# VH-VL binders against NAD kinase (nadK), part 70

Target 1, 268 residues: NAD kinase (nadK), of Syntrophomonas wolfei subsp. wolfei (q0aze0)
Amino acid sequence: MKIILVNNRFKENTEKKAQEIAGQLSALNVEVIIDNGLDEPYAGTVDFIMVLGGDGTMLRAARRYGQRAIPVLGVNMGTVGFLSNIEINELAEYLPLILREEYSLEARMMLEVAVFQQQSLLTRVFCLNELLLRSNSPRMLSFALEISGQKLEPYRGDGLIVSTTTGSTAYSLSAGGPIADPQLDAFIVTPVASHIINKRPLVVSPEREISLHLLEEREAIIGIDGQIKMDFGAENRVLIKRAPHPLLMVNLKAKPFFTSIDRSLQRQ

## First folded at step 19 (VH-VL)

Design VV13 (from SS4 with heavy chain K60R)
Fold by ESMFold2, fold request of step 20:
Structure VV13 (fold): chain C 268 residues (1-268), chain A 123 residues (1-123), chain B 107 residues (1-107)
Amino acid sequence: as target 1 above (268 residues)
Amino acid sequence: EVQLVESGGGLVKPGGSLRLSCAASGFTFSNAWMSWVRQAPGKGLEWVGRIKSKIDAGTRNYAAPVQGRFTISRDDSKNTLYLQMNSLKTEDTAVYYCTTVPKYDKFLAFDIWGQGTLVTVSS
Amino acid sequence: DVQMTQSPSSLSASVGDRVTITCRASQGISRYLSWYQQRPGKAPNLLIYKASNLESGVPSRFSGSGSGTDFTLTISTLQPEDFATYYCQQTYERPWTFGQGTKVEIK
């Protein structure tokens, strides 16, 4: 069996713990690949991914590996967020379930984000929470939103968020979007400081294609999961679709979303 | 009001076949992992096999004495678990119980049990 | 395979007695150990999971302890309904095996 350990290279405690866990797994004849973010994602076949850290480390793991249909377990190293399932001090005790594949999976929709310049694809990125389009200056953006060929009235404001249901509790929530059940597949389209009355958040079928482009020359950026940013100008267009594969999250402990929502939000 | 009710037990000759049913109610059967356990008369408990929920690939596992002879299946539309028993032997004589296996929190403990159905294999 | 050995195979006790049943695994099983009660003529019921966690609805006179290879079920004050056969089970690795049982009888 081959396992990737994903950690955050900027936190000494996760680095030490990743080495410790790798030693425990190696003693059980398990091959271990450590992904601390410095190197390219491991390209070989892998049976399981352990994410050591918080929601941010899980977001990076999802971008790197989420399209490969590999089970991913979130292991909390501190404050419990929305994407971890067990605590680090429980891992050794749960290891028999992991190694014997005695666990359940929860599918989480991901976004496929394609950025174009004119007709040329510049980049394609997959993400778990959201794409943000925002102004990179004090001036408002004027931009077009198109959903499956349907052109909506132009937007004016600071920007727009296109989120998964998993991302509904992240930036989309702060911008006034609804909390969504992460077991649903949907887009949540949330305006950021819209100047146009009646531009409300939209909940959109996951079968739709969402397109954004600027209507005026402005300095803008797109952000991905709050961790990647790219310049975005009048020559650019971004297309957003449901990714071909969901993130396959491992559940070893029940994590009741609705009965714990207030506590989880306070910890973000 | 969670219940598991086995049926389909009876007398069968060695080499014969029998299909057991387990009707589930009071919980979401389609989300559950299910197991069969047997108890020969006057003897202890013996695990027979387990089937995962469909979202977990419906994975089936069997104890060695029944591997290749027994097949566990499920029909989520009928909330029913099945055990197809082929090439039956006298040592398969037992009360057969269906059980749930929680996928979370309980380290695979068998938490809900039916009352059992008797299978007798004799000439 | 992991073999589970219970001791004693049977015992006689009076209402009010403290009863202790042990279960030994042939290898380390961490806390992947459950206890079941089977009253005469009835199906088993789960008492304890994860070696020491009491199942919902089970009286607090039942308790479990241990990890690794040695486990104990204790009934602090035996009641009339506790005369039954008790089984331990490991779920550390397949095949998931039971102990041979401990019959608790009235003295």
Scores: ipSAE 0.736, ipTM 0.887, lowest interface PAE 1.3, mean pLDDT 91
Fold by OpenDDE, fold request of step 20:
Structure VV13 (fold): chain C 268 residues (1-268), chain A 123 residues (1-123), chain B 107 residues (1-107)
Amino acid sequence: as target 1 above (268 residues)
Amino acid sequence: EVQLVESGGGLVKPGGSLRLSCAASGFTFSNAWMSWVRQAPGKGLEWVGRIKSKIDAGTRNYAAPVQGRFTISRDDSKNTLYLQMNSLKTEDTAVYYCTTVPKYDKFLAFDIWGQGTLVTVSS
Amino acid sequence: DVQMTQSPSSLSASVGDRVTITCRASQGISRYLSWYQQRPGKAPNLLIYKASNLESGVPSRFSGSGSGTDFTLTISTLQPEDFATYYCQQTYERPWTFGQGTKVEIK
């Protein structure tokens, strides 16, 4: 068996723990690769991915490996979040289930985000939570939202979030978006400070495509999962689709989403 | 009420075939991992095999004595688990139980059992 | 395969007695150990999971302990309905295996 340990090199405790776990796994004749984000994603074949840390680390792992159909386990290290399944102190007792492949999987829809300049593709990114379009100035944006070729009324506001159901408990939630069952596949389109006081979020079929472009010459940015930032101008277009492959999240422990969601939110 | 009910047991000659059924009720069967366990007359318990849920690829694993001869399957629309037994041997004579296998929190302990169905393989 | 060995194979006891059954694994199985009770002519019932966790609905007179290779099932005060055969099971690795059983008989 070959396992990737994903941690955050800027959090020393996760680095130390990754080394410790790597040693333990090696003693069990498991091949281990540590990915702390310093190098490019490991290109070889692997059987399992453990994410050591919080939601941010999971998001990075998803972007790096989510399209490879590899089981990904979130191991929480004392952070508040929704993407971890077990705690770090539980890993040892659950390890036999991992090694013997006695675990359940939950498919989570990811976004495919393509940014264009005119007709040329600038970049393509897969992400687990959301795409954010927002103003990079004190002025509101004016932009066009198109869903499956249907051009909606021009939008004015600080920005727009296109989120997965997984991402519904992330920035979309803070912006007033609905909480979505992560077992559903859907886009959630959440306005950010719309000029319309009660602009409602949209729940959109994963079979549709969403496109955005600016209607005025303004400075804007595209944000992905709160970790990737790029400039976005009038010459750019963004196309959002369902990723061709979902993230395969490992469930070792029962975590009822709706029973625990209020508890989790109260901790924030 | 959570319940498992086995059926299909009976007398069969060596080399014969038999299919057992396990009807589930009182819980979401489609999400459940299931297992077969057998018990020869006057003997102990022996694990036969396990099948995961469809969402977990329906992965099946078997004990060595039945590998290649027995097949576990499921019909979620009917809440039914099956055990197809081919090339039966006298050693396969046993009461066959179906069980749930919790995929969380119980480290795979079998928490729900049927009443069992008797399979007798004899000339 | 992991062999599970129970001791004793059988024992005689009286109502009110403290009964202890042991189970030994041929290799370390952490806490992937469960205990079952089987009354004559009935299906087994889960008593203990994860070596020491009491299954819902099981009387508190039952308890489990141990980790690694040595495990113990204890009945603090034997009741008439407790005369049965008890099995330990490991689910640490496939094939999942049971002990040979311990028959608790009335003295």
Scores: ipSAE 0.889, ipTM 0.952, lowest interface PAE 0.5, mean pLDDT 95
Fold by ESMFold2, last read:
Structure VV13 (fold): chain C 268 residues (1-268), chain A 123 residues (1-123), chain B 107 residues (1-107)
Amino acid sequence: as target 1 above (268 residues)
Amino acid sequence: EVQLVESGGGLVKPGGSLRLSCAASGFTFSNAWMSWVRQAPGKGLEWVGRIKSKIDAGTRNYAAPVQGRFTISRDDSKNTLYLQMNSLKTEDTAVYYCTTVPKYDKFLAFDIWGQGTLVTVSS
Amino acid sequence: DVQMTQSPSSLSASVGDRVTITCRASQGISRYLSWYQQRPGKAPNLLIYKASNLESGVPSRFSGSGSGTDFTLTISTLQPEDFATYYCQQTYERPWTFGQGTKVEIK
């Protein structure tokens, strides 16, 4: 068996812990690859991914590996978020379940984001939480939203969030979007500081295709999961659809989403 | 109330077949992992096999004595677990229990049990 | 396969007695050990999971301990309804195996 350990290089406790866990796994004849974010994603065959850290580290793992249909386990190392399942001090007890594949999987929808410069594909990325279009200056944006070819009335405001249900508790929530059950597949489209009173958040079928472009020359950016930033101008458009594969999250402990909402949000 | 009720037991000649049913109620059957356990008269408990929920790929695992002869299946629309028993042998004579295997928190302990149904394999 | 050996195979006790049953695994199984009670003519019921955790609805007179290879089930004050056969089970690796059982009889 071959496992990737994903950690954050800038947090020393995760780096030391990853080395310790790698040693324990090697003693059990498990091959370990450490991904601290510096190198390109590991390209070889992998059976399991273990994320050591918080939601941010999980978001990076999802972007790097989420389209490969590999089970991913979030291991909390202090700060409880929405995407961890077990605590680091429990890992040794749970190893028999991991090694023998005695675990359940939960599929989480991901976004496929394609950014174009005129007619040319500039980049394609996958994300777990959201795409943000926002102004990069004090001025409002004027932009167009199309859903499966259906043109909505133009938007004016600071920007727009297109989120998964998993991302509903992230930036989308702060911008006034609903909390969504992460077991649903849907887009949540949330305006950011809209100047137009009729622009309410939309919940959209995962089968739709969402397109955004600017209607006036303005400085804007595209943000991906709050971790990737790209300049976005009048020559650009972005196309958003459901990613071909969901993130396969491993659950070893029950996670009662609805009874824990207030506790989890208070820790944001 | 949470309940498992087995049926379909009876007398069968060696080489014969039977299908056992386990009707589930009081919990979300489609999310559950399910197992069969048997107990020969006057003897101890023996694990027969496990089926995962369909969302977990419906993975099926069997104990060696029944591998290739028994098939576990489920019909989530009817909240029913099945055990198809083919090529029966006299050593398959037992009370057959269905049980749940929690996915979470309990290290695979078998927490809910049915009342059992007797299968007798005899010439 | 992991073999589970219980001791004693049977015992006689009176209501109010403290009863101790042991279970030994042929290899280390961490805390992947559960205990079941089977009253005569009835299905088994889960008592203890993860070696020491009491299942919901099980009386507090039942307790479990151990890790690795050696495990103990204790009934602190035996009650009339506790006369039954008790089984341990490992779930560390398939096939998930049971001990041979310990019959607790009225003295």
Scores: ipSAE 0.714, ipTM 0.881, lowest interface PAE 1.5, mean pLDDT 91

Design VV13 (from SS4 with heavy chain K60R)
Fold by OpenDDE, last read:
Structure VV13 (fold): chain C 268 residues (1-268), chain A 123 residues (1-123), chain B 107 residues (1-107)
Amino acid sequence: as target 1 above (268 residues)
Amino acid sequence: EVQLVESGGGLVKPGGSLRLSCAASGFTFSNAWMSWVRQAPGKGLEWVGRIKSKIDAGTRNYAAPVQGRFTISRDDSKNTLYLQMNSLKTEDTAVYYCTTVPKYDKFLAFDIWGQGTLVTVSS
Amino acid sequence: DVQMTQSPSSLSASVGDRVTITCRASQGISRYLSWYQQRPGKAPNLLIYKASNLESGVPSRFSGSGSGTDFTLTISTLQPEDFATYYCQQTYERPWTFGQGTKVEIK
C-alpha cells in the first residue's frame, strides 16, 4: 500500500505529525509520500490520501489529486470544518479500517474551471468548493452570465460565486447562498453584493455549463477555493463545468450534515 | 421496527446447491453493509462473508472455507440479501444468520441479526 | 488468522452474582472487539462494541474493558435472563473470528 500524506508546510504542527505518521506507516510496511505543498503533486500511483489539517488543506489536496479517483480522508487537527471525517488523535485507532479497506466512500462533485484569453486556454483547474469572480477595485463589475447558452440579464455587483454543493457551506453561504446537501450534484450560483438587493441565487443542473465574461473594461480577479488567484479582464472568459471525476471522500465515522451545519450556524 | 428475516434453509445432499434469502425492513437497506454468520449445531459462531453497499462498490469478502463455493449478493430494490451456496459439504451444516455490519462508529460490530435459517447437508 | 480464546468455557452462577468472562486475542486487535449474548434457541445479540461501548438497549449491568490482546466482559449483578452463551469477536482483520463461547449456567 502507498499513501500520500497531505499537510501544510506553513503549519509546523502538521509537518511534524506527518513525519510521525509516516514513520508509523513505514513500520507497517506502507510506503508514504509526504506532500506539504512545496513541490509539484506526486505523479506516481497511490492507493490512499490522508489530509492532515483543515478544510483548506483538503481543498488543496482535492485540486492536486482529486482527478485520480483515489480515496481521500480528511483528518482534522483542531480546526472547525466540514471536510474532515476523523480527528488526528483517532487516526491510530481507525488505521485498521483504512489498511483493510473497510471504509465507505462519498463522491463529491468538483468543478472544472477553464480560463481563456480570447480563444486560447490559459489554465484549467479542478476544485472542490467554488469559483469566485470579483472586482479588483471599489467599483462594481458588469458581467455576463450564460447558462447552457442562455444569456441572462447583465449582472452588476461586486462579483459572483459558482459553487459545488460541497462549497455551499463555504463562501457561498456567507454571500447568501443556499445550504445544499453534499450528496446532491448541482451548481450554486450566488451573487456577491448585487446591485439588485434581492438577486436570488441559482441552483443549476450539473449537466449545464456556466460561462462568465466582463462587459466593461475593468480589472477583476478569479479566485479558486479561496487559495488560487488570477487576474481577469475584458479579454478573458471563464467556463465552468462539472469535473469529469468526483472527489472520493472517505467516511470512517458518521457525520450528519444537517445537524452539523445547524449547530455550526448557531455558534455564529 | 428493524428486522432481518432469513429463509431458504432446508435439507440438501452433499454437492448440492441452496440459496438463502434475508429480507430486511425498518432501515435503509441500500446503504447497509451486510454479513452472513453460521453456527453448526452445538458449536460456536463462524463468519461466512460480507458485502458492502452498492455505493461502496458492493465489495464482497469470504471466509476461506467457503471461498469459491459461496456467493453473497443483494437486491436493493427488494431489500434482500442472498447467499448462494454451491458444492455444499456436510461441514456446511449450520444455522445461517444474516447481520448488519455498521460501516461507522462500531468498528464493524454486528448490531442486527436475523433469527437464522437451518441448512442441513446430509446424504 | 486471529485466534480468540475465551475463559472459562463454562461457569455456574446464581442470580445476583458478579460474573466475569475473559477473551484473549492471539495478536493485538486494538479495540476491535465485540461481545454477544446468545440465549438458547435464539440469535446472538450485540452487547458491547469497541471493547467497552454498551450497545443501545443493553442493560447497564453489562460492561466491557480491555485493549490489545486481553478483554473482559462483566455482568455486575446476574439476572435470570442472563443465563446464556457469550461470544467475543474480533473485527481487526479478516477473517473476522469469534471466541469459542462461554456458557453461563444456573447454579
Scores: ipSAE 0.891, ipTM 0.953, lowest interface PAE 0.5, mean pLDDT 95
Fold by OpenDDE, look of step 19:
Structure VV13 (fold): chain C 268 residues (1-268), chain A 123 residues (1-123), chain B 107 residues (1-107)
Amino acid sequence: as target 1 above (268 residues)
Amino acid sequence: EVQLVESGGGLVKPGGSLRLSCAASGFTFSNAWMSWVRQAPGKGLEWVGRIKSKIDAGTRNYAAPVQGRFTISRDDSKNTLYLQMNSLKTEDTAVYYCTTVPKYDKFLAFDIWGQGTLVTVSS
Amino acid sequence: DVQMTQSPSSLSASVGDRVTITCRASQGISRYLSWYQQRPGKAPNLLIYKASNLESGVPSRFSGSGSGTDFTLTISTLQPEDFATYYCQQTYERPWTFGQGTKVEIK
């Protein structure tokens, strides 16, 4: 068995823990690769991915490995989040289930985000939570939203979020988007400070495609999962589709999503 | 009410074949991992095999004594678990139980059992 | 394969007695140990999972303890309906194996 441990090099505790776990796994004749984000993603075949840290680390792992149909386990290290399944102190006890492949998987839809300049592809990224288009100035954006060839009325506002159901509890939620069941596949299109008061978020079928472009010469930014940032101008287009492969999240423990989120929201 | 009901047991000659069924109700069968356990007359419990849910690739695993002879399958549209038994031996004589296998939280403990169906292999 | 050895194979007790059954694994199985009760002519019922967790609906007089290789099932105050055969099971690794059983009989 070969396992990738994904940690955050900027958090020393996760690095140390990754080394410890690597040693333990090696003692069990498991080949281990540590990915702290410093190097390019491991290109070889692996059987399992453990993410040590919080939601941010999971998002990075998803972008790096999510299209490879590899089971991904989130191991929380004392942070608040929605993407971890077990706690770090539980890992040792659950390890037999992992090694014996006695775990359940949950498929989570990811986004395929393609950014173009005219007809040329600039970049293609797969992400678990959301694509954000926002103004890079105090001025509102004017942009066109098209869904499966249907052109909506021009949007004016600070920006727009296109999120997965997984991402519904992330930035989309802060922007007033609905909370979605992670077991559903759907796009959530949430306006950010629209000029139209009470502009409603859209829940869109994963079978559709979403395209965005600016209607005026303005400076904007594309953000992906809060970790990737790029400039976006009038000459650019963004196309959003369902990723061809979902992220396979490992479920070692049952997590009651709705009760958990309800409690989390009440504490804020 | 959660319920498992086995059927298909009976008398069969050595070398014969038999297919058992387990009808499930009261829970989402398609999401459940299932197992077969058998008990020879007057003896203890013996694990036969397990099948995962479709979302988990429906992976099947068997005990060594039945490997290559028995096949576990499921029809989620009918909420039914199956055990195809080929090349039956006298030592396969037992009450066969179907069980649920919680895929998390209980470390694979068998929490729901049917009442069993008797398979007798005799010449 | 992991072998599970129960002791005793049988015991006689009276209503109200404290009953203790032990299960030993041939290797460390952490807490991947479950206890089952089987009444005569009936299917087994889960009593304890993860070595010490009481299954829903099971009376509190049942308790489990242990980790690693040695495990114990305790009935604090034996009731008439508790006369049955009890089995331990490991699910640490396949094949999943049971103990040979402990028959609790009326004295």
Scores: ipSAE 0.886, ipTM 0.949, lowest interface PAE 0.6, mean pLDDT 95
Fold by ESMFold2, look of step 19:
Structure VV13 (fold): chain C 268 residues (1-268), chain A 123 residues (1-123), chain B 107 residues (1-107)
Amino acid sequence: as target 1 above (268 residues)
Amino acid sequence: EVQLVESGGGLVKPGGSLRLSCAASGFTFSNAWMSWVRQAPGKGLEWVGRIKSKIDAGTRNYAAPVQGRFTISRDDSKNTLYLQMNSLKTEDTAVYYCTTVPKYDKFLAFDIWGQGTLVTVSS
Amino acid sequence: DVQMTQSPSSLSASVGDRVTITCRASQGISRYLSWYQQRPGKAPNLLIYKASNLESGVPSRFSGSGSGTDFTLTISTLQPEDFATYYCQQTYERPWTFGQGTKVEIK
């Protein structure tokens, strides 16, 4: 069996713990690849991905590996998160389930984001939580939203969030979007500081294609999962679709999503 | 009330076939992992096989003595688990139990059991 | 395959007695051990999972302990309904195997 351990090299406790776990797994004749963010994603075949850290580390793992249909387990290392399933101090007891594939999977929809300049594809990226279009200046944006070719009335404001249901508790929530059950597949489209009072969040079928472009030249940014930033101008457009593959999240313990909402709201 | 009810047991000659059913109620059957366990008269318990839920790929696993002869299947629209038994042998004579295998928190312990159905294989 | 060996194979006891049944695995199984009760003529029912956790509705007179290879089921004050056969089961690796059973009889 071959496992990728994903950690965040800027956090000393995660790097040290990753080495300890790699040693334990190697002693059980498990091949281990450590992905601490320094190198390109491992390209070979693997059976399982173990993410050591918080939601940010899981988001990076999802972008790197989420389209490869590999089971991904979030292991919490002390910070509350929505994307971890077990605590680090429980890992040893759960290893038999992992090694023998005695676990359940939960599919989490991802976004496929394609950014164009004029008609040329600039980049294609996948994300687990959201795409953010926002102003990069004091001036508001005027922009067009199209859903499967259907043009909505123009938007004016600071920007727009297109999130998955998993991302409904991230930036989308702060912008006034609904909390969604992550087991649903949907886009959640949430305006950011709209100057038009009747622009409300939309919940949209995952089969739709969402297109955004500016209606006037302004300094704007596309953000991906709060971790990737791209400049965006009047010559650009972005197309958002459901990604070909969901993230396959491993559940070893029952997920407490609805019971954990109160803790998340207290933090906001 | 959570309930599992087996049916379809009976007498069959060696080499014959028999299909067992297990009707489930009181829980979300489509999300459950299900197992068959058998007990020869006067003997202990023996695991026969397990089927995962469809979302978990519907994976089927069997004990060696029944591999290739028995097939576990499920019909989520009818909340029913099946055991197709082919090429039956006298050593397959047993009470057959339908069970649930929790995905979480119980380390795969078999938590819900039916009352069983008797299969007798003899000439 | 992991073999599970119970001891004793049978025992006689009186109502009110403390009863101890042991189960030994042929290799380490961590805490992937469950205990089942089977009353005469009835289906088994789960008593203990994860070596020591009581299943819902199981009386507190039942307890389980152990990890690795050696496990114990204890009935602190035997009741009339506890005369049954008890089985351990490992779920550490397939095939998931049961012990041969321990019959607890009225003395």
Scores: ipSAE 0.733, ipTM 0.884, lowest interface PAE 1.3, mean pLDDT 91

